# Designs tried in a protein design chat: miniprotein binders against a7tqs6. Part 25

Target 1, 250 residues: a7tqs6
Amino acid sequence: MNEDGSVCNKILIAFQDNDQIANLKESVLGEVFRLDKANTNHDENIIKGLTWSTKYYEVRYDLYVDTFDDFEEWCKDLISSEYDDLREVLSGIIVIDSYTMEKDKIDQNKLLGQLGSVLQDKFFVFMNTNKDISQDVIDELNDDNSMQLTSDSGNSVEIINYHNVSNLKLNQYNEKIGFERVREIIDTCEWSGGHRVQTVEAKADSTDVDLESVFNRLKEARLKYLEIEDEDEREQFALEISNEFAEFLQ
Below, E stands for the ipSAE of ESMFold2; O stands for the ipSAE of OpenDDE; V2 stands for 0.75 times the mean of E and O plus 0.25 times the DockQ between their complexes.

## First folded at step 9 (miniprotein)

Design mY5 (at its last look DockQ between E and O 0.64; V2 from the best seeds 0.73)
Fold by OpenDDE base, look of step 9:
Structure mY5 (fold): chain B 250 residues (1-250), chain A 100 residues (1-100)
Amino acid sequence: as target 1 above (250 residues)
Amino acid sequence: MSEEILEKLYELAKKLRELAKNTEDPERLRRAIRYMMWAEILAEIGRIDRAIKFYERALEYLRRVAENTEDPELREELEEAIAEYEEAVRELRELLEELE
């Protein structure tokens, strides 16, 4: 409990228990939650007292790390009424697993839909580790899922590829993808009101992206840009660089 | 008093996870860990009655993990930690009953 008796924000992240995903766990935790290996025991299932920091606010949250071998069982439990209170206190859920489109397998979409239906006002992310699924397919799935959501049907899951095959930072709709998209979703999630500390002063220091380092990277990027002979590759690189730096400017 | 019990449960959960990390029954351990986690969340939000149910469920899985532990020394350590955990859950239950 917080000193004020308020309930700390809680995020659940669940990993499929296989060798492939186990190897990704540290990466996911590091990239999404910026957990420093030096300060966090990655083997812990409960990480308390974390701070989510944005340009606009800081909030305290606890991270709960779960592992499952059977996604259906895991989902069914969370969908059940026994878990109503738990769902209520979660800010959101992130699932790390291989998305399958095979009809003969567990209809992940159905389960995700069911879980989404009971996760009202919560963020719900499924990070796909299946490399065979392109970003375009993911975008279509997300579009379809979003359209199926009626105002009363809860939140749709957003499927996000773990892998970036195209090395693009944005999808075809100029939306963030990968870990950046996950972070964006969390940035916009509903936090418990008692935990939002409005960062009054834009601590210039967290944006202490060493302007010198940014400038150096810009210089390096410019040099690389000039070395690219193909105009289309140049434009793509310029777009990538612009997007990389737009994040720093924003 | 409730906070002290919850902290005790939290620390014991850590101990249990550490002791059982190389268990021959990883599935039951996963479930135990999950239920301990859920119990802690529920307890934190004041749903002590629900928390107790999940603690008890966790204990059932933990006992099975201990039973399936081949190393007798490790088994004994697990059983001791489980007993401590069970005692803490009992204390929590007693506290709940006093408040009702």
Scores: ipSAE 0.747, ipTM 0.898, lowest interface PAE 0.7, mean pLDDT 84
Fold by ESMFold2, look of step 9:
Structure mY5 (fold): chain B 250 residues (1-250), chain A 100 residues (1-100)
Amino acid sequence: as target 1 above (250 residues)
Amino acid sequence: MSEEILEKLYELAKKLRELAKNTEDPERLRRAIRYMMWAEILAEIGRIDRAIKFYERALEYLRRVAENTEDPELREELEEAIAEYEEAVRELRELLEELE
């Protein structure tokens, strides 16, 4: 629980059990969550009291580490109504498994879509370990999955290649890929109980800014602007906000 | 009182994970760990009735892990820890039933 008695934010991360799982755990926990072997037993299933920090906020969260043999079985359990309370408490889910395009056995993307549909206000990442799937294919899959959005509450799975065989940092749409994209998704997810970090003259690469995060900051800034009574203070605040977002959009 | 039982369950789950890590039945152990983890989350958010269902499911798998453990000393330690876990779950269920 948080210090104020509210339920702590929670992330579920699940690894398909294979002969590389130890290496995958080390890499993903280290790169995404900054948990290395010096400060974390990677065999632990529950890591409590972690901090997620950005230039603009800090929040506490717990990390839950699961393993599974069969994604279909695991996914169908989480979709079922028995798990409604579990899904509601999570901030999001990360799955590490091999994505397959083979149609003759399991429609994996259908399962991802079904789980995503019950996680609409939670992030859902599938980190693909299959080296045979190019970034262009990943981009098309993500575009197809996102076109099912109906309203501002919709969200879908994002498939992210674990391997970066091309050594590029951005895809064809100038979007982050790999571990940096996973961190970007977590940066902008719906947290509770966080606090704002004082950042008066911040600068950021505009390619790192999620559109929904920008909208949320603009909403907060608009509300604060309306609270300021003095016109000179309002003008100064508006200038500060304009400079802040100009730096994000460079 | 419920906080004391939940703390005991949390500590027993840690003990069970450690005792069983070298078991001959890793698939059932993985499922038991998963259900203990789900139960702990549900208990934290106050869904004790739902947490009990997952605790009991975890116990079902843990008993099978103990049955498949060939080392008699390890099996005995597992069975003792499982019995303590089961008793704590029973105490939690009795507390819930009295509130209803």
Scores: ipSAE 0.760, ipTM 0.901, lowest interface PAE 1.0, mean pLDDT 80
ESMFold2 (binder alone), look of step 9: mean pLDDT 77; pTM 0.743

Design mY6 (at its last look DockQ between E and O 0.80; V2 from the best seeds 0.73)
Fold by OpenDDE base, look of step 9:
Structure mY6 (fold): chain B 250 residues (1-250), chain A 100 residues (1-100)
Amino acid sequence: as target 1 above (250 residues)
Amino acid sequence: MSEEILEKLYELAKKLRELAKNTEDPERLRRAIRYMMWAEILLEIGRIDRAIKFFERALEYLRRVAENTEDPELREELEEAIAEFEEAVRELRELLEELE
């Protein structure tokens, strides 16, 4: 408990229990949460008292590391009403698993949708370890999922590729990908208000750039980008967006 | 008192996880660990009644892990740790009853 009795921010990260993903665990934890091997026992399921630091704020959070062998079972538990209180205290969930496009495994997408629907105002990331899925496909999936979000529906899952096959730092929409995108999502997540320590040194000009507003604007910009049919106009728009958000992307 | 119990449960959970690391039943261990994690969260948010349920569920899995442990020394250590954990959960239950 924080000194003020406030509940510390909590992030859940869950890994599929297979040899391939087990090898990625350290990398994911290191890249996303910047956990130093020296200071964190990677075998710990609960890592308390972590600090998430951005240019604009620092917050404390606890990281819960879970593993599952059956994604359906894992999801069903989290979707259940028994876990309502738990979902409420989570800032978000990250799942590390192989995304499947197989029609016969409609179950994964369905489960992701269901879980997303109950994760209102929480970030929900699915980090795909399946190398056969290109960034373009991921971008399309994310777009489709975002469009299906009705105002009353919880947050859609954002699918992020673990692998960077193209060595691209940005997707076709000039958006961050991979670990940087995950970090960006966390940067913009809803933290419990009591834990925002404004870093004194950022004489950042009082433009309280509401990271949420920036993120929303990026989402809007993405939608607009998709509506532009002309390639030149699309490039220009992408450039404009990049320039507008350059201060935030640095 | 609640914080002390929480810390005790946390330490015991850690001990159990360490002891059970070499179990032949990793699935049940994973589930136990998960339920312990959830229970701890529930305690932090003041949902003691639910936390107890999750701890009890975790204990059920841990007992099974202990039963399936071939090494008798490790089994005994697990059983002892489980017993300590059960006692702590009982204390938590008693605390809840006093609050109700």
Scores: ipSAE 0.693, ipTM 0.865, lowest interface PAE 0.7, mean pLDDT 82
Fold by ESMFold2, look of step 9:
Structure mY6 (fold): chain B 250 residues (1-250), chain A 100 residues (1-100)
Amino acid sequence: as target 1 above (250 residues)
Amino acid sequence: MSEEILEKLYELAKKLRELAKNTEDPERLRRAIRYMMWAEILLEIGRIDRAIKFFERALEYLRRVAENTEDPELREELEEAIAEFEEAVRELRELLEELE
């Protein structure tokens, strides 16, 4: 429990068990969560007392590291009603596995949609390790998923390529990709118990910030950003949000 | 007293996770670790009844992991830790009944 009686924020990250899992853990935990070998034993399943910091806020969270053999079995368990309490306490889920376009078994994309529909504003990331899936295909999948999003529904999965075989920083819509996109998603998720970060440029009499209001504004911005179809409008909206929060911190 | 039971469960779960990493049954080990991890989360949010169910599920897999462990010293350590964990879960269940 947090000092104010609320439950500490929690992130679930789950890796498909394969011969590269140690390298994947080092890379993802290091790049997304700033957990390198010097600071953390990457074989731990529970990493408590972490801090997520942006230029606007700081929150505490715990990281839960799972491993699974079969995505279908793992995902169906999490969808079931037995896991309702677990899903409610999480801030979000990151899955690291190989995405397949083949339909000769249970449709993986259908399972991703089903899990997203029960996560209720919790972020959901699928980090794809399959090198054969181009960024343009990823963009089409994510675009289709986001177009089906309602204003009060759960979250659609965002599929993010782990490998950057084309060495690009942005996709065709000028959106962040890879680890930077994962961090951006976490930056804007719904946290509890956050603390405002005061900048050096702030006056001594700066107005105290209601962090719940900031998180709600970020949530609204995320939903509206996802609803904007035109790339230029999306870019302008993102700039306006960035400027709004920069002014907020004066 | 309830704080002591929770601390004991957390320490035993950590011990079991470390011991089990050296076993020959990765599928059952993975499931046991997952269920212990979920049970610890459920304890933190106050869902003690559901936490017990997940602990008991983890124990079912841990017993099988111990049976499949060929190293006699590791198997004995696992069996001892499992027995201690079973007793701690039983004590937690008794505490839950007192609260009701």
Scores: ipSAE 0.712, ipTM 0.864, lowest interface PAE 1.0, mean pLDDT 79
ESMFold2 (binder alone), look of step 9: mean pLDDT 74; pTM 0.705

Design mY7 (at its last look DockQ between E and O 0.84; V2 from the best seeds 0.75)
Fold by ESMFold2, look of step 9:
Structure mY7 (fold): chain B 250 residues (1-250), chain A 100 residues (1-100)
Amino acid sequence: as target 1 above (250 residues)
Amino acid sequence: MSEEILEKLYELYKKLRELAKNTEDPERLRRAARYMMWAEILAEIGRIDRAIKFYERALEYLRRVAENTEDPELREELEEAIAEFEEAVRELRELLEELE
């Protein structure tokens, strides 16, 4: 709960149950949320009172850790009207599961699209554990998903490879991948109750940074970046945005 | 008053989770944990009516875990904690009915 009585920010992270789930939890919770076994029991389902910190702001949030066996069942539950209030209070959702392009069984991409359509300004990440799906295929999936759903009516899933089989830090469009991309999405999501980062005893009256305007500008930049079709234009846009916000590195 | 019952439900769930770690029914425990998460979120935002539905779902799975527990001393501890959980849910439901 925030100090003003509003509901604390909340992130849902869900892992498909498999033989590697303990390793996946340790890796993802550690790399994305900085929760290692020294300070957190990875079997906890509700982890309250966490702090998300960037160079410019700090917010409090709670983390909800789910485990599911059947993605179709899990996803359809979250889409249903019974879960409207839950979706509305979340800042975003991260799913860790194996992505498949085969349509002989479950149509994962259709389910992801349906869930995204009911997540308005909430981030939605599918962290893919299938090693056989190359980064180029991921990039095409994300482009196709964003073109099927406008940012005005919902949010498209962003699929992010858990494994870095190419051992690269950036994709073919010079965009962050892997855990760094997940953290970037969380850095720029719509938070409530954020405040500027400052040292308590330091006089930090230099610039009056409006955190809401920074969040809105970052959100706007992310949406526009996703709309740009030309690879060269995307790279120039990303560089311009990085330079625009680099001033906050003081 | 309702907040006190909600805190008791969470503490009872934590006790049940610790007791049940040694059972051979991890799938039911995962489903109970899921519904506890949903109930806690819904209760925090004031949707007690919907939270009760998820507490009841969690309880259903916890009852099945206790039924399948072979160690008689562990089973008795589980059943006692489940009974306390059931009573707390009943108290919460009665409070909701008084408001209707």
Scores: ipSAE 0.673, ipTM 0.852, lowest interface PAE 1.2, mean pLDDT 79
Fold by OpenDDE base, look of step 9:
Structure mY7 (fold): chain B 250 residues (1-250), chain A 100 residues (1-100)
Amino acid sequence: as target 1 above (250 residues)
Amino acid sequence: MSEEILEKLYELYKKLRELAKNTEDPERLRRAARYMMWAEILAEIGRIDRAIKFYERALEYLRRVAENTEDPELREELEEAIAEFEEAVRELRELLEELE
């Protein structure tokens, strides 16, 4: 518990239990959460008292590291009413697994959709370890998922490729990809207000950039971006948004 | 008092995890770990009744891990730690019952 009795922010990250993904665990934890091997036992499943630091704020969070062998079972538990209270206190969930496009595994997408539907106002990331899925395909999937959810109050899962095969830093829409995108999502997640420590050193003109306003603007921008059908207009808008938030992304 | 018990549970769990790090039954240990995570979260949000259930589930898996431990000395250490954990859960339950 925080000194104020508030519940600390909590992030759940879950890895598929296979040799391939097990080898990625340290990398994911290191790249996303900047966990130093020296200070963190990678075998720990409960890591408390972490600090998420951005240019604009610092928040404390606890990281919960889970592993699953059966994704369906894992999802069903989290979707169940028994876990309502648990979902409510999570800031978000990251799943590390192989995304499948196979029709026979319609179950993965369905489960992701179901889980997303109950993760209201939470970030939900699926980091794909399947190298056969291109960034373009991922981008399309994300677009489709985002469009479907506009009708229902649920958060869509954002699929992010673990592997950057193209060495591209940005996708076709000039959006961050890979670990940088994951971090960006976390940067913009809804943190419990009690944990925002203003970093003193941003002496610059503290235009109190209402982070909330920035986040809202980003959300709005994203929504607007998704509504733009014209590729040129979309690119222009992406550029405009990038420029508008360049100060924040630096 | 509840916080003290919860801290004790967490510390005992750490001990158990360390003792069981080379277990021949990593699956059960992972299951125990999951339930421990949920228990800790539930406890922090004041859902002590639910937390207890998850602690108990974690214990069940930990007991099995201990049973499957081949090294007698390690098994004994695990069993002792489990017993302490069980006692702490019991104390937590008793505390909850007193508050009801």
Scores: ipSAE 0.759, ipTM 0.903, lowest interface PAE 0.6, mean pLDDT 84
ESMFold2 (binder alone), look of step 9: mean pLDDT 76; pTM 0.726

Design qG1 (at its last look DockQ between E and O 0.83; V2 from the best seeds 0.79)
Fold by OpenDDE base, look of step 9:
Structure qG1 (fold): chain B 250 residues (1-250), chain A 100 residues (1-100)
Amino acid sequence: as target 1 above (250 residues)
Amino acid sequence: MSTEELMEELQRLWEEARSTDDPEKFRELLERMLELAQEAMELAENTEDPELREEYREAMERLIKFIQRAIDAVDNGDLKRARRYLMWIEILMEIYEELF
C-alpha cells in the first residue's frame, strides 16, 4: 500500500507462451522496465517496489508478469466482471504476441477491442512480434483504432512493433516507435497520486508544474493529434505540442 | 482471530505458496487460504453496517473464488494458471486490506 493507503500502481505484462516470445521476455523487460537480469528472477511473476523514473517524477509500481497460451481465454477472464476490481488498480496492460492480419483471426482484434473497452483510462499496448507487419501497417491500424474509439468510452489498444525492421527511430508521423513508444505511453499513464515523488531536478524550477495538468494536456494533445487527418497539420500540431512541452522535455 | 489477523495470515500463506514448487504443498496452502477467507467472510457477516458488510462479503466472495480457481488449476495440473491466480489473489488482498 501507498503511504496514503491507496493500492500501489500496478502494470500487467503478459507474454504468449511460446519459445519465440519467451526468448524476447528478457529483452522486453529490460528495455521497457530497465530491469537488470539480476532482478529478473525468470520465475518471478510479481516484481514489487519498482520505480518508474522520468525527468519530472518518480512513481513506485509493481510489475506483474503473466504468460498465456490461449489469448482468448486470457482476455475473456480479464474482460469479465470478476476482474473489475483488478482492472481498476491496473495502470495498464502490455501484451506481447504475434499480431495477425488474417481474416480467420478476427478473434484477436475483437478481443483486443473488447479488452480495450473495459480498460477505461488505462494504457493498453499490444507489442507485435510478427515481423511481417510493417510500421506503416501498424500506424494505419492505430489510426483506425483511434477513430473507432472516439465514439464510445473505451481505450483502444495501441499496437507497437517489437521489431524495428527499418531501424527508424520514428514512424512516418514523427512519433516514437518500439520500446521508446511503450515507455512514452507509460510515462503518460495515470498513476495513483500518492506515489509521485518529484525528482530533485524538478524541484529546482519552482514552477509547480502540475504534472497532472501536463499529463492531461499530453493526453488531450495525443487525442487531438490522432484526429488530425492532414499530414501537414499533424506535423504542425506535433511541432506545437513538442514546443509546448519542450520546456518540460528539457 | 480478527479480520486483520486473518488477512495477515492469508498474506503469510500466500508468500509461502508463492515460494512453493511442490504442487501438493501448494494445494495445501491454497486450501488453508480458502479456509481463512471463508472464516473472514463469516466474520464480515457480523458487521453492523449493512453497506460495509456487503462490501466485505463481496470482497471475500471474490477472494474465495480466485483461491478456488487456483486450487482447481493445481488439480488440473496447470501450475502456470495457478500461479496467475496467485497474482490476482495478492492484488485482491491488497485492494481489500483497506476494508479490514
Scores: ipSAE 0.781, ipTM 0.909, lowest interface PAE 0.6, mean pLDDT 82
Fold by ESMFold2, look of step 9:
Structure qG1 (fold): chain B 250 residues (1-250), chain A 100 residues (1-100)
Amino acid sequence: as target 1 above (250 residues)
Amino acid sequence: MSTEELMEELQRLWEEARSTDDPEKFRELLERMLELAQEAMELAENTEDPELREEYREAMERLIKFIQRAIDAVDNGDLKRARRYLMWIEILMEIYEELF
C-alpha cells in the first residue's frame, strides 16, 4: 500500500496449467521473487507485504499467483472494462506459457497486443516455455510488438525465454535475457511510494541525496538506452523510461 | 449491521473461504459473502450525496458480480476459476474499503 493509503504495487503472475506447473512455479518464484521453498508456502496464491529492494530504493508490494487453462479466455477477461480498477492497481503482469508461431484457431500474438494496449504504465512480460523458439526469433518478436503498439498509454509485451538454450547472458544487442531481464524490468517499473535506501552519509544530507538518487537512475537509464543498437528497441525502452520518470515529476 | 461491520464480516468470510478445501463449504461461504455484499449495497443506496451513492453502487455491483461468478464456477466444477475470482475479490475489497 502507498504511504497515503491508496491501493497499489501489486504484481500478477499467471501460469498456464500443465504437467510442469509445479516446477515452473518453484523456478520462477524462486529466481525472480526469491520465494524459496524453504522460506515460503509456494501453494499460496496471495503473498502480501513483500519487499522489492535495489541499490537505490525499497518498496512494498503484493504478489498474486494465478493459473489458467485457456490463454484466450484469461486474456479477454483482463482486457474487459470490468477489470479496469483491477488493472489500475497492478505494477505489471507476468504470464508463463508456451509461445507458438502457429495458431490455427486463435492468434496469440494479437491477444498479447490487445492486453498490452490496456496496460497503462504497467510492465507486461510473457515468459515463453517453448524450447523451439530461439533468442533471435524472440528479439524479432519484441521488435515487432513494439512497432504494433497503438495505445499512447499502453505498453508492449516483452517476450522472455524461460529456457536459456544457448547458455549466454546477453542477446545479440548486449541486453540481459532470462530471469535477469525479468528482474531488471521489475527494478525499473513504475512503483508508487518507494523509499530511498539510506546510508549514514545520506541521512546527514537527505534533500540532496533525493535529487542525486533520481539523477543516478536517469544516468543509468540513459547509458542503457545508448547501449541498445536496434532503433525500434531503443524507442520501446525510451517509452518505458519516459513513463517511469514522468511519474516522479508529478 | 453498519456498512463497516458488513465489510469486516465480508473480509472474515473471504479468509475462511480461502483456507477451505471442501467445495460444498466453499460454495456456502461464497453465498454468505454474496448476501453481505447485497446488504452493503442496500445500505449504500441511502447515501444522500448522489456522487458518492453512485460510486458505492458501482463498487458493490462489481463486487457482487465477481462473487456470483465465483459461485457459478463452483457449480460448473471449475474450482480453479472460482479461486481466481476469490483472488480478484480480495483486491476489489481492498480498493473499496477506502470508500467505507
Scores: ipSAE 0.784, ipTM 0.909, lowest interface PAE 0.8, mean pLDDT 81
ESMFold2 (binder alone), look of step 9: mean pLDDT 82; pTM 0.814

## First folded at step 10 (miniprotein)

Design mH3 (at its last look DockQ between E and O 0.87; V2 from the best seeds 0.79)
Fold by ESMFold2, look of step 10:
Structure mH3 (fold): chain B 250 residues (1-250), chain A 80 residues (1-80)
Amino acid sequence: as target 1 above (250 residues)
Amino acid sequence: MSDEERLRYARRYMMWAELLEEIGRIDRAIKFYERALEYLRRVAENTEDPELREELEEEIAEYEEHVRELRERLEELEKE
């Protein structure tokens, strides 16, 4: 619970139950949330009082860790009205499961779209464990899902490959992939009750900062940053954005 | 459904019940606690592991008392 009486930020992470789930939990919780096995029981369902920190802000959050057997059943439950209060308090959802392009009785991508449609202003990540899905296919899926965002009230899912079979850090559009992309999404999500990180040039008349404005500007900067193909130009853009936020936070 | 699957459902429903309670939806929290308790009771009845059974029975008792407290609190709010 935040000091102002509001509900602390919440992230849901859910793993499909399989014989690799212990390894997946260790890897994802460690790489994304910096929770190592020495100080965290990865079998816990609720990890409270965590801090998400960037060079611009820090916020408190709780992590909810679920496991499921059947994605269709799990997804349909989470979409239902019985879960509307739960969805409302989440900052976002991460699902770890195997993605398939093959359409069975029900299209997995259709389920992801349906869940995304009820997650307004909440990040939604599907971490794909299927090694047979290439990054180019992932990029096309994410582009298609992003196009639906304009017509829908919710957020589109972003599908991210868990396995980095190419050992590259960027896709063909010079965008981050893998765990680094997941952290970038969380860095720029809509948090509540955040605190600014002080700078040496803090203004004397500033006692607080509009964190929503900072998050929106970070989201815009992220989109622009990912459009830049040249690494030197990208570094220059990042420097310009850093200076802008230094003025805002000072 | 295996006892391992029952324990996963129970843990999920406990997780959701605790969150619902935190946000003040104690009516919904009670429903999720009771669903979780049904799964825990089934595992406690089925298991042949006496250590697991004792752990579950203690947990069940703790949550049953908690649900009783929540029902009392809900009744007071509805009298308001």
Scores: ipSAE 0.736, ipTM 0.895, lowest interface PAE 0.9, mean pLDDT 81
Fold by OpenDDE base, look of step 10:
Structure mH3 (fold): chain B 250 residues (1-250), chain A 80 residues (1-80)
Amino acid sequence: as target 1 above (250 residues)
Amino acid sequence: MSDEERLRYARRYMMWAELLEEIGRIDRAIKFYERALEYLRRVAENTEDPELREELEEEIAEYEEHVRELRERLEELEKE
């Protein structure tokens, strides 16, 4: 519990249990969560008392680290009613695994869709470790998934490549990719209310910024951003949102 | 299922049990701890390594005690 009795924000990250991904675990944790090697006790499934800091806010969160060998079994557990309370307190989920394009894709996509459907208002990231899948293919998959997002169908999974094969910093739509995209998604996630936003810049007037309203707006903005197909419109929208939040923090 | 897989499941269910306990879902926490304990017990019974067995038996005893405490707390809360 936070000092104010509020429930600390929770993030789940789960890794496929194979030799390839085991070697990536430290890198992922370091790049996404900026964990010092000293804090990554390889055996600790729960890392408590972390701070997520942005230009606009700082929040505390706990990181839950899981590993799975069977993605289907892992998903079935999380989709089950036994996990309702857990899903409610999670801000989001990150899965690190190999995305498959072949026949097994149907099962993986189905499971991802099912899990996404129960993760309403939560961020859901699948970080792809399969090097054979290009950024262009990932972009197309994300576009297709975003188009299927009807307001009622919950949050779709966003697929992000672990490997930057193209050495590009941005995708074809001038969007962040890789770890920077994961961080951007977390920046816009729904945090539990009651956290004192210490805005780094707002030393001055303690305007009680309703954090809940800010986070809700960020969420809405994220959803709308994902619905925009035109690159120029996306860039304009991103600028508008950035300006809106800059004004909110003034 | 391998013993390694059983240990993985045990760790997972303990992780979730701790979270459930933190959010005040003590009844569900108990269920998850019990599930974790079942996996640990199976590994302890199957292992041929006496050191691992002893370590697991100690861990099992600690969590069993914790579950007992949670049950007592749950009973007290249900009486209020």
Scores: ipSAE 0.787, ipTM 0.917, lowest interface PAE 0.6, mean pLDDT 83
ESMFold2 (binder alone), look of step 10: mean pLDDT 83; pTM 0.791

